# Ledger of designs, part 5: VHH binders against Protein ECM9 (ECM9)

Target 1, 377 residues: Protein ECM9 (ECM9), of Saccharomyces cerevisiae (q02202)
Amino acid sequence: MQSSLPLCREFFEKITAYLDYHDFRLTITANQPSITLPYYVDEKAHSIELIIFKTTFLSLFQEAHTYFNKTFSDQSGISNENIYYMTVGFLLTTPENKTVYNVHEDLLKRYFQDNSVLVIPDLLVKEVRLIQRLLCSSNNRINKSSSLWILYRKLFVLSLDANTLVLPDILFVFHSSGSQHFSNYYCWNTARWFYDNLPYNKRIELFNLTKRFCFQNVKDCSSWSALAYMVCQQEEKKTDNIRDFQRLTSSFNVPFKINKVDLNFQVQPADAFTQELVKWIDRTYAADWPPYLCLLQITKFNITLRIEMDSVLLTWRNEILNFEENSGHIKMINNTPIVPEKFSNDLLTSVNFAHFGYKKLFLNKFLDKNKKEQSDS

## First folded at step 18 (VHH)

Design x4 (from r5 with Y32W)
Fold by OpenDDE, fold request of step 20:
Structure x4 (fold): chain B 377 residues (1-377), chain A 121 residues (1-121)
Amino acid sequence: as target 1 above (377 residues)
Amino acid sequence: EVQLVESGGGLVQPGGSLRLSCAASGFTFSEWEAIGWVRRAPGKGEELVARIYPSSGYTSYADSVKGRFTISADISKNTAYLQMNSLRVEDTAVYYCARESFYGTEGFDYWGQGTLVTVSS
């Protein structure tokens, strides 16, 4: 039976092609006069790029919308398959549409409830890939869609069925998505969620992935915040994400119920990480705030770490003083080090002003917190 | 049905070595499971000796056996191993292989029948 949604179906087929490829990029671009095809697929040895043109994008939306109106106006002849393709079209074109999201989620719930078969339904694998690839798209609206990231969590829960022995690699999405657009809050918030709900070995992997990402993306505040969260979990052991996971498992009637929570959040000892971070900051002359903020967050409520930081504080203080003596006083505006105009064309000096400026800011904030804690005690 | 079957236990002299095997059936080693070796010595409580996440190869050991015992897993055979070197009399125990699910009511949800390791002169 010819799908009443041929375009959405085609899109689904395209985006779920090459299921074994992790490096899959979805790109939405303007129409190109030389290309009359609805899609362009660039297949490389280890990567695939699916390019969807604006006209195709709009056509998909129109098709999905038309079907939506027809289906919900005429309650006759509802095909779950067609509804699925419709929702797929909307996930691409309007990912934040709550109605569509709910329909999609409901469909998945029903599908997996009815198909309790031992075999990972082909649909689940494709669904996971679909969402992964959407989240890893170059389109900011899609890859930063809160709805899609929530769906990704739900898919994780759905995949935790007694019958799902092999889950697709779920962690690459954070790196891939984060690399497309910096400071993806939803991406890294989801990473936090996964960190709390993954087995310990995968927790380690995610931590390392996040750390690596942060060190490669110094300006990415969201990833650094996630990293700080992961480290802080060693002591704080926040259970919000775990509770959410439990809620989701209940919602989907997943037999795999979390009865025991692994609260071992220590992947790398916090002191070791703190030392590593300090060394990294010094070695790289970090000229952005996120690493310092991460350090500040990690040390904020940890007395042991704060004590260990004393030597670092002294060293940094001396470095700052020395720098200011030689290069002039570092001025801060809105917590941003200001590079004097005379050095505006000197990259090295500019970096130094930022580096030592943020050290200075760190010291100030670190010490101010100490005063507040002493006043409240 | 999930089954764990231990083998390789026996009598060994102090300083000797044994290799225990745990053949798992009814499930495949996944990222959601750990395999543990737990020993029960007469008059002593249960002690987790070693744990492995077969999918990643991540391992942990009790302090009492650290440096002497090595836990490993062969995913292709769905089997976990415990290499025990430099055995001591105090290592005498029934050794159980157990599966630990990340999500479950109990730490270990399936146990083998155990294999006796006797270290005696």
Scores: ipSAE 0.000, ipTM 0.247, lowest interface PAE 12.6, mean pLDDT 87
Fold by OpenDDE, look of step 18:
Order: sequence, then structure tokens, then C-alpha cells
Structure x4 (fold): chain B 377 residues (1-377), chain A 121 residues (1-121)
Amino acid sequence: as target 1 above (377 residues)
Amino acid sequence: EVQLVESGGGLVQPGGSLRLSCAASGFTFSEWEAIGWVRRAPGKGEELVARIYPSSGYTSYADSVKGRFTISADISKNTAYLQMNSLRVEDTAVYYCARESFYGTEGFDYWGQGTLVTVSS
């Protein structure tokens, strides 16, 4: 049956090609005068890049929307496959459309309840790859789509039911997506969710990946926040993530799956990580707030760590005082250290002002929190 | 079919050592499974002695055996082990290895036939 959505179908086929490749990049770019093809595929030994040109993107948009309008106006002759492909077109071109996501999820639910609803071979695998590759796209609207990330969680649950125990390349998705668009809250929030709902080996891997990512992306607040959580989980959030997993299981009529999380499980002792982080901050002269904020968050939830931090606090205090004595008082505007204009061309001094400035900010916030806790006790 | 087969049980004197083996078939050690050693002593209930997630190496022990028993796994052999040192008379039991899925409705879903460990002077 000739699909009434040839472009969306073609897109689906292209984006779900090479299912064994995790390093798949979806790129949306401007038209190139020298290229008349709707797509360009760059195949490398270990990576694939699918390039969609603007005109193609718009054509997909038009096709999907046209069919949408027709389908919802006239219910005659509607095929589930066409609806699916329509939704695929929307996932690409119109992210965060709740109606489309509902339709899409409904089709998936029905498919897994009754395989006859869609005649698409290996739909689950293809669906997972579709969503992964969208989440790793060059397009910020797609990459940071909260709805897509939620769908990704749902697909994880569905994969468990389908006895596809391993959602492929989970870690790669976070790394790839995070690398393309910094401070992706939804990406790293989903990482937290997975951290709470994955087996220990995968948790360890995810933690290490996140840690490495943070150390390479000092300015990425979202990833550092996720790292802080992974080191020191808030019980309430953990419980919420587990509950959400159960909710999703129920929603998709997946047989009840208990997440057998060991409450005492720690990927890395918090004290060890804290020490590592402090050393890293000192060694690298961290000149951005996220590492310090991470440290602050970890120490906030662990009283033992607060006590251990006393030596660090004293050391940092002395360092700050010494720096201010020699270089001048560190001024803060909106919690941002200000580099005096006279030092604007001195990179080293500029970095030092930021570094010691954020240490100062850290100390102030740390002490302020301690005072509040003492007053509430 | 999933099967677990224990071996290595026997008679040992107090203070002695034994090494139990659990050969798994019908599935491969993955991120999704844990292996536990559960013992049943005469007149006593079941006690989880030790648990391991083979893929991560994450282990846990009952307080009664901490410092004396070591659970391990060889992924290449799809086999789990329980090294029992400093055995005591109270360690006398039938030892079962069992599989636990990370995602599941029940605790252990498959059990071995058990191997008898007798600690006696």
C-alpha cells in the first residue's frame, strides 16, 4: 500500500537505518547549492551522519501537517501506519506537540498489546533508535525536547516488557546530546532517572560518564547538578524516580517490574568524591561556578561531609585572604566575580579572580547554610 | 531452560574452608541479574548469605558471614562462587544458589538443587 506519507516514511527509513550504529548524528542544516538531494549521508567507519536540508525539513513538516489536518477532519481511510509516520514527521519538525505525542504513544501501546496494529518490522528497535537519534540531533528544539526525553523513559519500560533487556547506547545518548547542546536540563534529568532505575553496572558507567563529562564541561550546570545527585541522592527524588518508573510500567500495561535498588549502593563514596572534586578544583583553578555548586550540593545533604570540609574551608579561606591581600578585594556582582579592568589583559590574574571569587562565594554560601541549620535545630 | 547447579559442599572441621560453585546455564550473567547464596539450616529459616551482581562485581553479605565468606563470579564461565573461610558449626546448612533479576516481581526466580555443607569436629 503506497504510503500517503512518502516523505515521512522515507525519513523514518533513513533515521532507522544502520540500527547497529550508536554513533549516529542527525544534522539539520541550510540548503547547499551544490546538493540537490533531499538527504546527505556521511558514512564513516564508526559513525554515520544523516544530514537533512532545510527544504527537506520543511517538506516533511508540510506533509505531516497536511495529513494531520486531513485525518482529523475525515476519519475515513486512516491507516495506523500512516498515522505513525505522520507522528514521526511531527517528532522531527514540531517538537512538544502534546497531541502528536499522545497519538504516537497510543499507537505504541496498542502495538505492544496487539502486534497487528502496526505492520512495521522491528518497531521497538527502530522506535528506540528514532528517539535516540532525535535526542542527539543538532537541533536545539529537538535535543532539549522534554517530551522526547519522557518518551525515551517510556521506551525503556517498553523495552523491558519486550524482553529487549538492553536499551542500546543509553550512555551514548547522554554524552552525545549533552555535548551538542550544553546545559540540557532534560537530558541530565533523564540521566538521574536512569541512574535510579538501572542496574549497578550501568549506574557505575553512567556515573563515570557524567563525571568525565562534567570535568570536560566546567560551565555545564545541568550535568554538574546531575553529578551531585549521583554522588548524594536525595531520598525524595530517588523515590520519585522509582515511583515514576512504576507508573510508566502500569501505564503501558507492562507486567509489574520491581526495581531492586540497594539503598546502600554507592558508586563512589561521597567523601572520596568530595576530596577528588576539591583537588580537581584546586588543580585546574576552576573559574566557573558549577563545580563549586556541585560541592555545595553534596555537602548540604551530608553532615559528615560538612565536618570533613572544615579543613578545606580553612585552607580556602586563607588562600582567598592571601589573594585579596596581594591582588585586591574580590568584588561580586550577581554572584559573579568581577575582574578589575587593570587585569583584563592578564589571563592568569583573571582566572585567579574567578577561581578565588567562586571559592569565596562557596564559603559564604556554605556558612550561610550552616547557620540556618543551627537555627532550625 | 535456566539451570543452576551447585557443587563443592562436604564435611569440614571447624575453622576449615570450603569453596562452593554455582554453574549457571540457560542465561548469561548480565547487568540484569544477581546471584545469591541462600542457606537453610535444620530447624532454621532461609538466610541470604551473600549476593553478587556479576557484571559490576557489587557484593553484599549477611552480618553472620561478613569477613569470613567471599562471593565472586566468573563471567567467562558463567559461574558464581562462595569462598567460605573460618567455618563454624552454625554454618552447617544446605547452600543454594539462586538467580535474581534486577527487574522482576519476585526475589529469586531460579534455584539450584543445593549442596550440603557440614561443619563438625
Scores: ipSAE 0.397, ipTM 0.730, lowest interface PAE 1.1, mean pLDDT 90
Fold by OpenDDE, fold request of step 20:
Structure x4 (fold): chain B 377 residues (1-377), chain A 121 residues (1-121)
Amino acid sequence: as target 1 above (377 residues)
Amino acid sequence: EVQLVESGGGLVQPGGSLRLSCAASGFTFSEWEAIGWVRRAPGKGEELVARIYPSSGYTSYADSVKGRFTISADISKNTAYLQMNSLRVEDTAVYYCARESFYGTEGFDYWGQGTLVTVSS
């Protein structure tokens, strides 16, 4: 029986090829006149890139939607397998379609309850890889799909069922996805979620991954925010993500599972991190706001850290004064340091204006918060 | 088959030391499991003495043994240890090593046979 969804099936097969490869990149690109094939696979020694052309993408869209319309109009002869492939087509082309998302999720849930529901070899692993690879794709719409990121959480929870294996390699997606598209809120929000729900070793790994990512991507506000969260979480001990985990376990009719996370576990003491961050800022002449904001967020809630920051504040103040004395006053527009026109072609001076400007901004915000807290006490 | 085998128990005088070992087989220490030492004293209920996540080295202790007992694990040997110092008569018990999953409502899912520790003058 000719599969009613040959294109979606083909796509699934291609995207779930090379299951052992973590460095798999899905790229959606314009048609190339010289290439008539629907896909191009670039195989490197340690990485694979699957390229899908626009025409192929549209064809997949059409096939999936056509089948969807048919299925809802005539329910006769519909197989779960076809439904699955249809939904796969939608996850690629229209990931935010809630109806199809729900169909997909429901089908997975049923599958996990009864594996006979879908006869697809290694479906769990393939499903995970599918979602990971979509989330790490070059396409912004897919990469930043809230639905797919939610699904990723759900898959993790589902994998914890007695009948499923714990998902391997769950953390690389944050770095990979984040590297494709900066300031991915959903990506790093999901990272926070995992941080709160993972065992200690994995938590440490995720923390280090996030920290490294931040240090390499100074302008990425979402990752820095996540990093700040992870550090603060050691003291704040927010339970929202834990509760969500529990909610998900309940919703999937999975036996009640408790996340046995010890909230007192320290990945890196906040003071140690603060010191590290300050040193890093100084060493690199950080010229973007996110590191400073991260520092501000971490120090805002900790009196001890505030006290420790006194020496840093004094030093930075003196540095700013010295800089302004020599180079002129730093002006701010909408909390952005302005580089004077006369220095526009001087990269070093421009960086310095930004660096010291953000130090100045940090000091101002830090001190203003202290005043407000004192006034409210 | 998952098995835990305790060793190292025996008779010791108050103030003495013992080192218990828990050799695990049928699974490898991962980030998903904790190993605990649980003791059962005559007339008393079960007490979790110490817990370790071998992969991270994260440990916890009961207040009753804090500062005296040290739990450790050798991942390469797939073995957990309980160093017991400054033993007291009250520490007399059968000591069990047990495995616990990070996720789940169930407590320890596998237990060793136990090893008797007797502290007596």
Scores: ipSAE 0.428, ipTM 0.753, lowest interface PAE 1.2, mean pLDDT 90

Design x4 (from r5 with Y32W)
Fold by ESMFold2, fold request of step 20:
Structure x4 (fold): chain B 377 residues (1-377), chain A 121 residues (1-121)
Amino acid sequence: as target 1 above (377 residues)
Amino acid sequence: EVQLVESGGGLVQPGGSLRLSCAASGFTFSEWEAIGWVRRAPGKGEELVARIYPSSGYTSYADSVKGRFTISADISKNTAYLQMNSLRVEDTAVYYCARESFYGTEGFDYWGQGTLVTVSS
């Protein structure tokens, strides 16, 4: 049994290496006949893919697990650095192992109190790279790990107290990670947390990133929900994420770092965004639900926007009536519009059944909220 | 060494205008800092008049000056400005330029020496 953890060390060096990129993907895949190395780097213009072959992945787990068991049965080769590299192997292979996660985090906390705890060059920079690149994995166990996303928040807080700038691009992760897993709740919930805790220029950048992602990935419910959150924050002024930031600064003994955000700040006024989204739905014949749900979310508690929607509702109702008169009644199953079999090969009519079906669903849900609000008064 | 140097103060009649400048040195404007103008009238406490985050252009104003004063910044010159229009006698004060970090417990961490604005007939 090797006390130096050669496989976990090699992985750490590969995944923390500086590479010139603006997009990153981590892929675990079956071995390829034409490639004999344990890792492969596929480098394109400003995009990099690090490929870990499945036999290498399993060997990393076996090495880390064997070292973990050795820690309790015999003490040879026990050092803080080896414990760290073991935890890196587990963060890749079983990121939700809470025992190992806690060991990893404890080493980081101790390192920030006493740098001699870990003798690894440029540790904070490498740790940030490690977590960012793990979160860009196509493997859902890693990409959707709540533990890794929480660690990323903690690394942001720690980085604010570091003597060196280690946040050159903390936002690329949301685009890269969101692209790896459809409707990634953990990714976009973390984006909400960052939106509330970043300075205003970075909020603008994150808002625009999220908005572009939504319009390029129309079916992605989690990204649209995050966009709705960002649009509504000026009106709702939720402080949960700001309080969590303050809790983390206290936990890491950095109490002088308090978020001074003005909750009245807005990147795009909600009425302007609403008008833009309605126009986009109408122009593109939007045939997927998430944009409509986004409209419901941004109009939920804003009485002015709900009243301004009256003209949109009248227009959409008339469009639906005209369509049904010409093409037949729109039927819904599980809140999904049904395209009649006789139109299955008519792309334009099939899109129209979905488009006007979702407009009809929106109207029903919007009016149901009006009834609930009226009855609550 | 972080320094903030105000200029543009002086005597002006009611209804008049002045433009204050705040030249920053020892740091460059970034997304992490704001520049504010704070005034202190004789025998009065401090009032934050205006604040700008230069990189985003986000601004805020005290109610007492809203619509009359405009804060701006020129990142290339590392300078913030306060355009004061429709000046009133009660605007008479020493005006300080100050820097604030987006994160932290204290309000402003660096202050200029101040420039006197006197509004009088």
Scores: ipSAE 0.247, ipTM 0.706, lowest interface PAE 4.4, mean pLDDT 84
Fold by ESMFold2, fold request of step 20:
Structure x4 (fold): chain B 377 residues (1-377), chain A 121 residues (1-121)
Amino acid sequence: as target 1 above (377 residues)
Amino acid sequence: EVQLVESGGGLVQPGGSLRLSCAASGFTFSEWEAIGWVRRAPGKGEELVARIYPSSGYTSYADSVKGRFTISADISKNTAYLQMNSLRVEDTAVYYCARESFYGTEGFDYWGQGTLVTVSS
């Protein structure tokens, strides 16, 4: 009759509340002297922030671990619902615990085969929201968890069979999680996986989301690398991601497969994107490396694009020579352009050293890549 | 009940043009449904000549019709179209409108009754 795992159950209720809001932030922060509540909810018209105070976070950790140790030593009083809520506590506090992750996944797999395994209302919808909102945490241990990102792939596969209402906004997590931390490799690697396994309208949505993110977050190398992948994905890597999708559908006994995949599909032709990016670099005096690296990745093995780059390379080379003649040699430390001290108070000149410095670095790497790739063929 | 109703077939001279329509009912186009035009000529098997995913506008064509046929869709009317230009005698066939899902268990799962296109002098 007594409630088990009251803290983990309350957390689940809080993080799965407001199922219609996809703009969600999860913040774990130090206790505030004036606030004694375990949670604080900042609800706005189109967004929600859930704040978990540190003592509440630690209490969740203790409750989940106490239950875990007791059930494995005593075995009495075990219910599937209590095991589920215990695993939810672990997904928040120790998401890389492999043992508990496997227990959580096995419960979901059994639930999908037999809904009586867990008597929790709207469980699949709530589970998708739970994982989405964990991945939108400001805590790096949570939002960069490889286990949670892999679980998200699995939930996508399960949601296809269930036709759940959260399917239309399944892509927003990449924007939200990417905005929390700019170097989120697991977020953008998962976006590549989704891109290869989505129908074409959703690929267009993900491409446009990623492209907008890159131009709004120019320094984020992980997002620019994902954009380069989407512009000119390699056939073998796309085939690998599609095989992984098929492996997951088989593993979960979901009867769906991808019909007739066009491996040559492009949302925006690579030559059009390349021209757009070059023009943007020139017009804005781009002074950060990731856009230039994106160009290197797009042109790496595409002989037609490499030839089309000839006029760009000549123009940039002449611009670099002219700048160095007027302003001095561009020095590089660890592939980073250095602004001479005499120009440190001249914002325009400082930007120009970075801009033409990165163009110089691009030229050097582009020519070295051509030499190596030709020697390998 | 899912229905696909073709219209616009008929007799046309070589070099002429014809526009086929496929009105869909009983479902709305989603991001993973495609409408295809499949033709069956006497003594030949099925040939997928064109396909469109209406929500995205993505299209593909058989080599035999590239540059001559154009598939399109009007989502507000739940209708797909096949504009056939520069028609040849070998384009003579019954043209079927069919539905396919991106995540499917079979290829085309719903078919129209077909509309006859005859290209003859």
Scores: ipSAE 0.155, ipTM 0.636, lowest interface PAE 5.0, mean pLDDT 84
Fold by ESMFold2, fold request of step 20:
Structure x4 (fold): chain B 377 residues (1-377), chain A 121 residues (1-121)
Amino acid sequence: as target 1 above (377 residues)
Amino acid sequence: EVQLVESGGGLVQPGGSLRLSCAASGFTFSEWEAIGWVRRAPGKGEELVARIYPSSGYTSYADSVKGRFTISADISKNTAYLQMNSLRVEDTAVYYCARESFYGTEGFDYWGQGTLVTVSS
C-alpha cells in the first residue's frame, strides 16, 4: 500500500525472488553505460545473478537513511513494513550498523510471536533467502559481515520452530561464501557453530565439504582452522556453541529447544585424519603453512596423537638435516622459509625450501608448545 | 496423524532371539528424527535400550543390552528394527518404540502401543 522506500522495496522483491534457486549471486559493480535500470537480473540455466550498480547502491543507502531520520520525527508513512524495508536497505549497504540491526531483529522477534506485526507474504522464507544471498555476495563488506552471519544463526533457530528448514541450503552457503572470498573468517567461524549444532548426517556433510575445500584451497587459513576445530571437537567436546544455541532460543521467546547432541559422535577419528594429513603433506611436498598449523592444532593436548607423532618428528628431522646438508641452511623471515637466489629458477628446489622450511617450523613449534607458547594466563 | 506400530514380540526361551519392528506412518524420517526402543519390565521404570537416527545411521545402546541387541532402520520402508539376541529372563518387558526430535523438549513425543516380550526358563 505505501509507496515510500521504492528502492529498498524493489531490492527486497528482487533478492527474495526465485525461491527455488540455490545458486543466486549478488554483485555490486560499476555502472554500465547502456543500462539505465536500477537493478539488472542475469538469468542463466542454473543460476541467477542480481546486479546492483554503484549509483543504485548509494541511492539505496540514502533512501534508507532518510527514512530512518523520519522515524525520529514521527512523520506520516511510518509502518512496521516500511521500517522492515528500511532495515533491509541498511543490511545491504551498512550491515554493521548495530542500531538498525537491532531494529531489524526486534521486528523479527515480534513477528515470530505475532504474525500480524508484518504483513509480508512468506516472510520467514524470504528473510532466510535475503540473508543467504547477502552472505553469498561478491562484496567483502557484506559477505564478511559478522552481524549478518550472527543473524543467519538466529534464523536457523527460528526456522526450526516454523518448519522452514535452513538445513538443505547451509552447505551451499558455506561453499559459495567461502569460494567468493579467500580466508573468510566469519564464514568459517559460523561453520564451526553450525557443526556443533547440526544433526549427525549434516555434520558429516559439512565436515566433508570443509575438508574438500581445504585441500582444494591449501592457502586458505580460515578454512583449515575450521577443519582443525571440527576434528578437535570430536575429542574436546566443547559446549560453547551449544550453549549459544540455547541462549538464542531463549532470546526469541520461542518454545524451548535443546540440542540433543551425543558428544561421543565422530565423523572421522582424529588419529585417522592426522595420519591422512601427514601422508598428504609428505606425498605432495606441501609448501604452504595452513596444513601444518592444522596439524599443530589437532595434536594439541591429545596424548595418544602426540606419541604417534614421535615417529613423524624423527622422520621429518632426518629429512630436514639431509636437505640442509645438500642445499644449505633454511633461512626464515617472519616464519616464512626463504629460497636462496641461486635456486630461484629451480621450481623443485624452491618448493623443497618451502616444504622442509615449514616442516622445520612445525617441528620447532610442536616441541616448544608446552614450554614456550603455552600461557597460564 | 503420527503412528508407531510395533510387532514381533512373543514368548522365547533364554538364549533365544527375537526381532522387533516399528512401522512409522504420518511422517517420514528426516535428518533429526530418532527412533528409540523403551522397555518397561514388571515393577520397574522405563529404560531406553536403543536409539537410532535413521538418516545418519547413528546408534546408541544401554549398557544392559550392548553386544546383544542391534537397532537398525530401513528408510525406504519407514521402519525401525530391534534385533534381540542372547535373551535373558530380565529382558522380559513391554517394548515400546518412540520418536524423538534432535531439537526439541526432552523426551519422546510419540509412542507406540507396545509389544510384549517374555523370556521364560
Scores: ipSAE 0.286, ipTM 0.719, lowest interface PAE 3.9, mean pLDDT 85

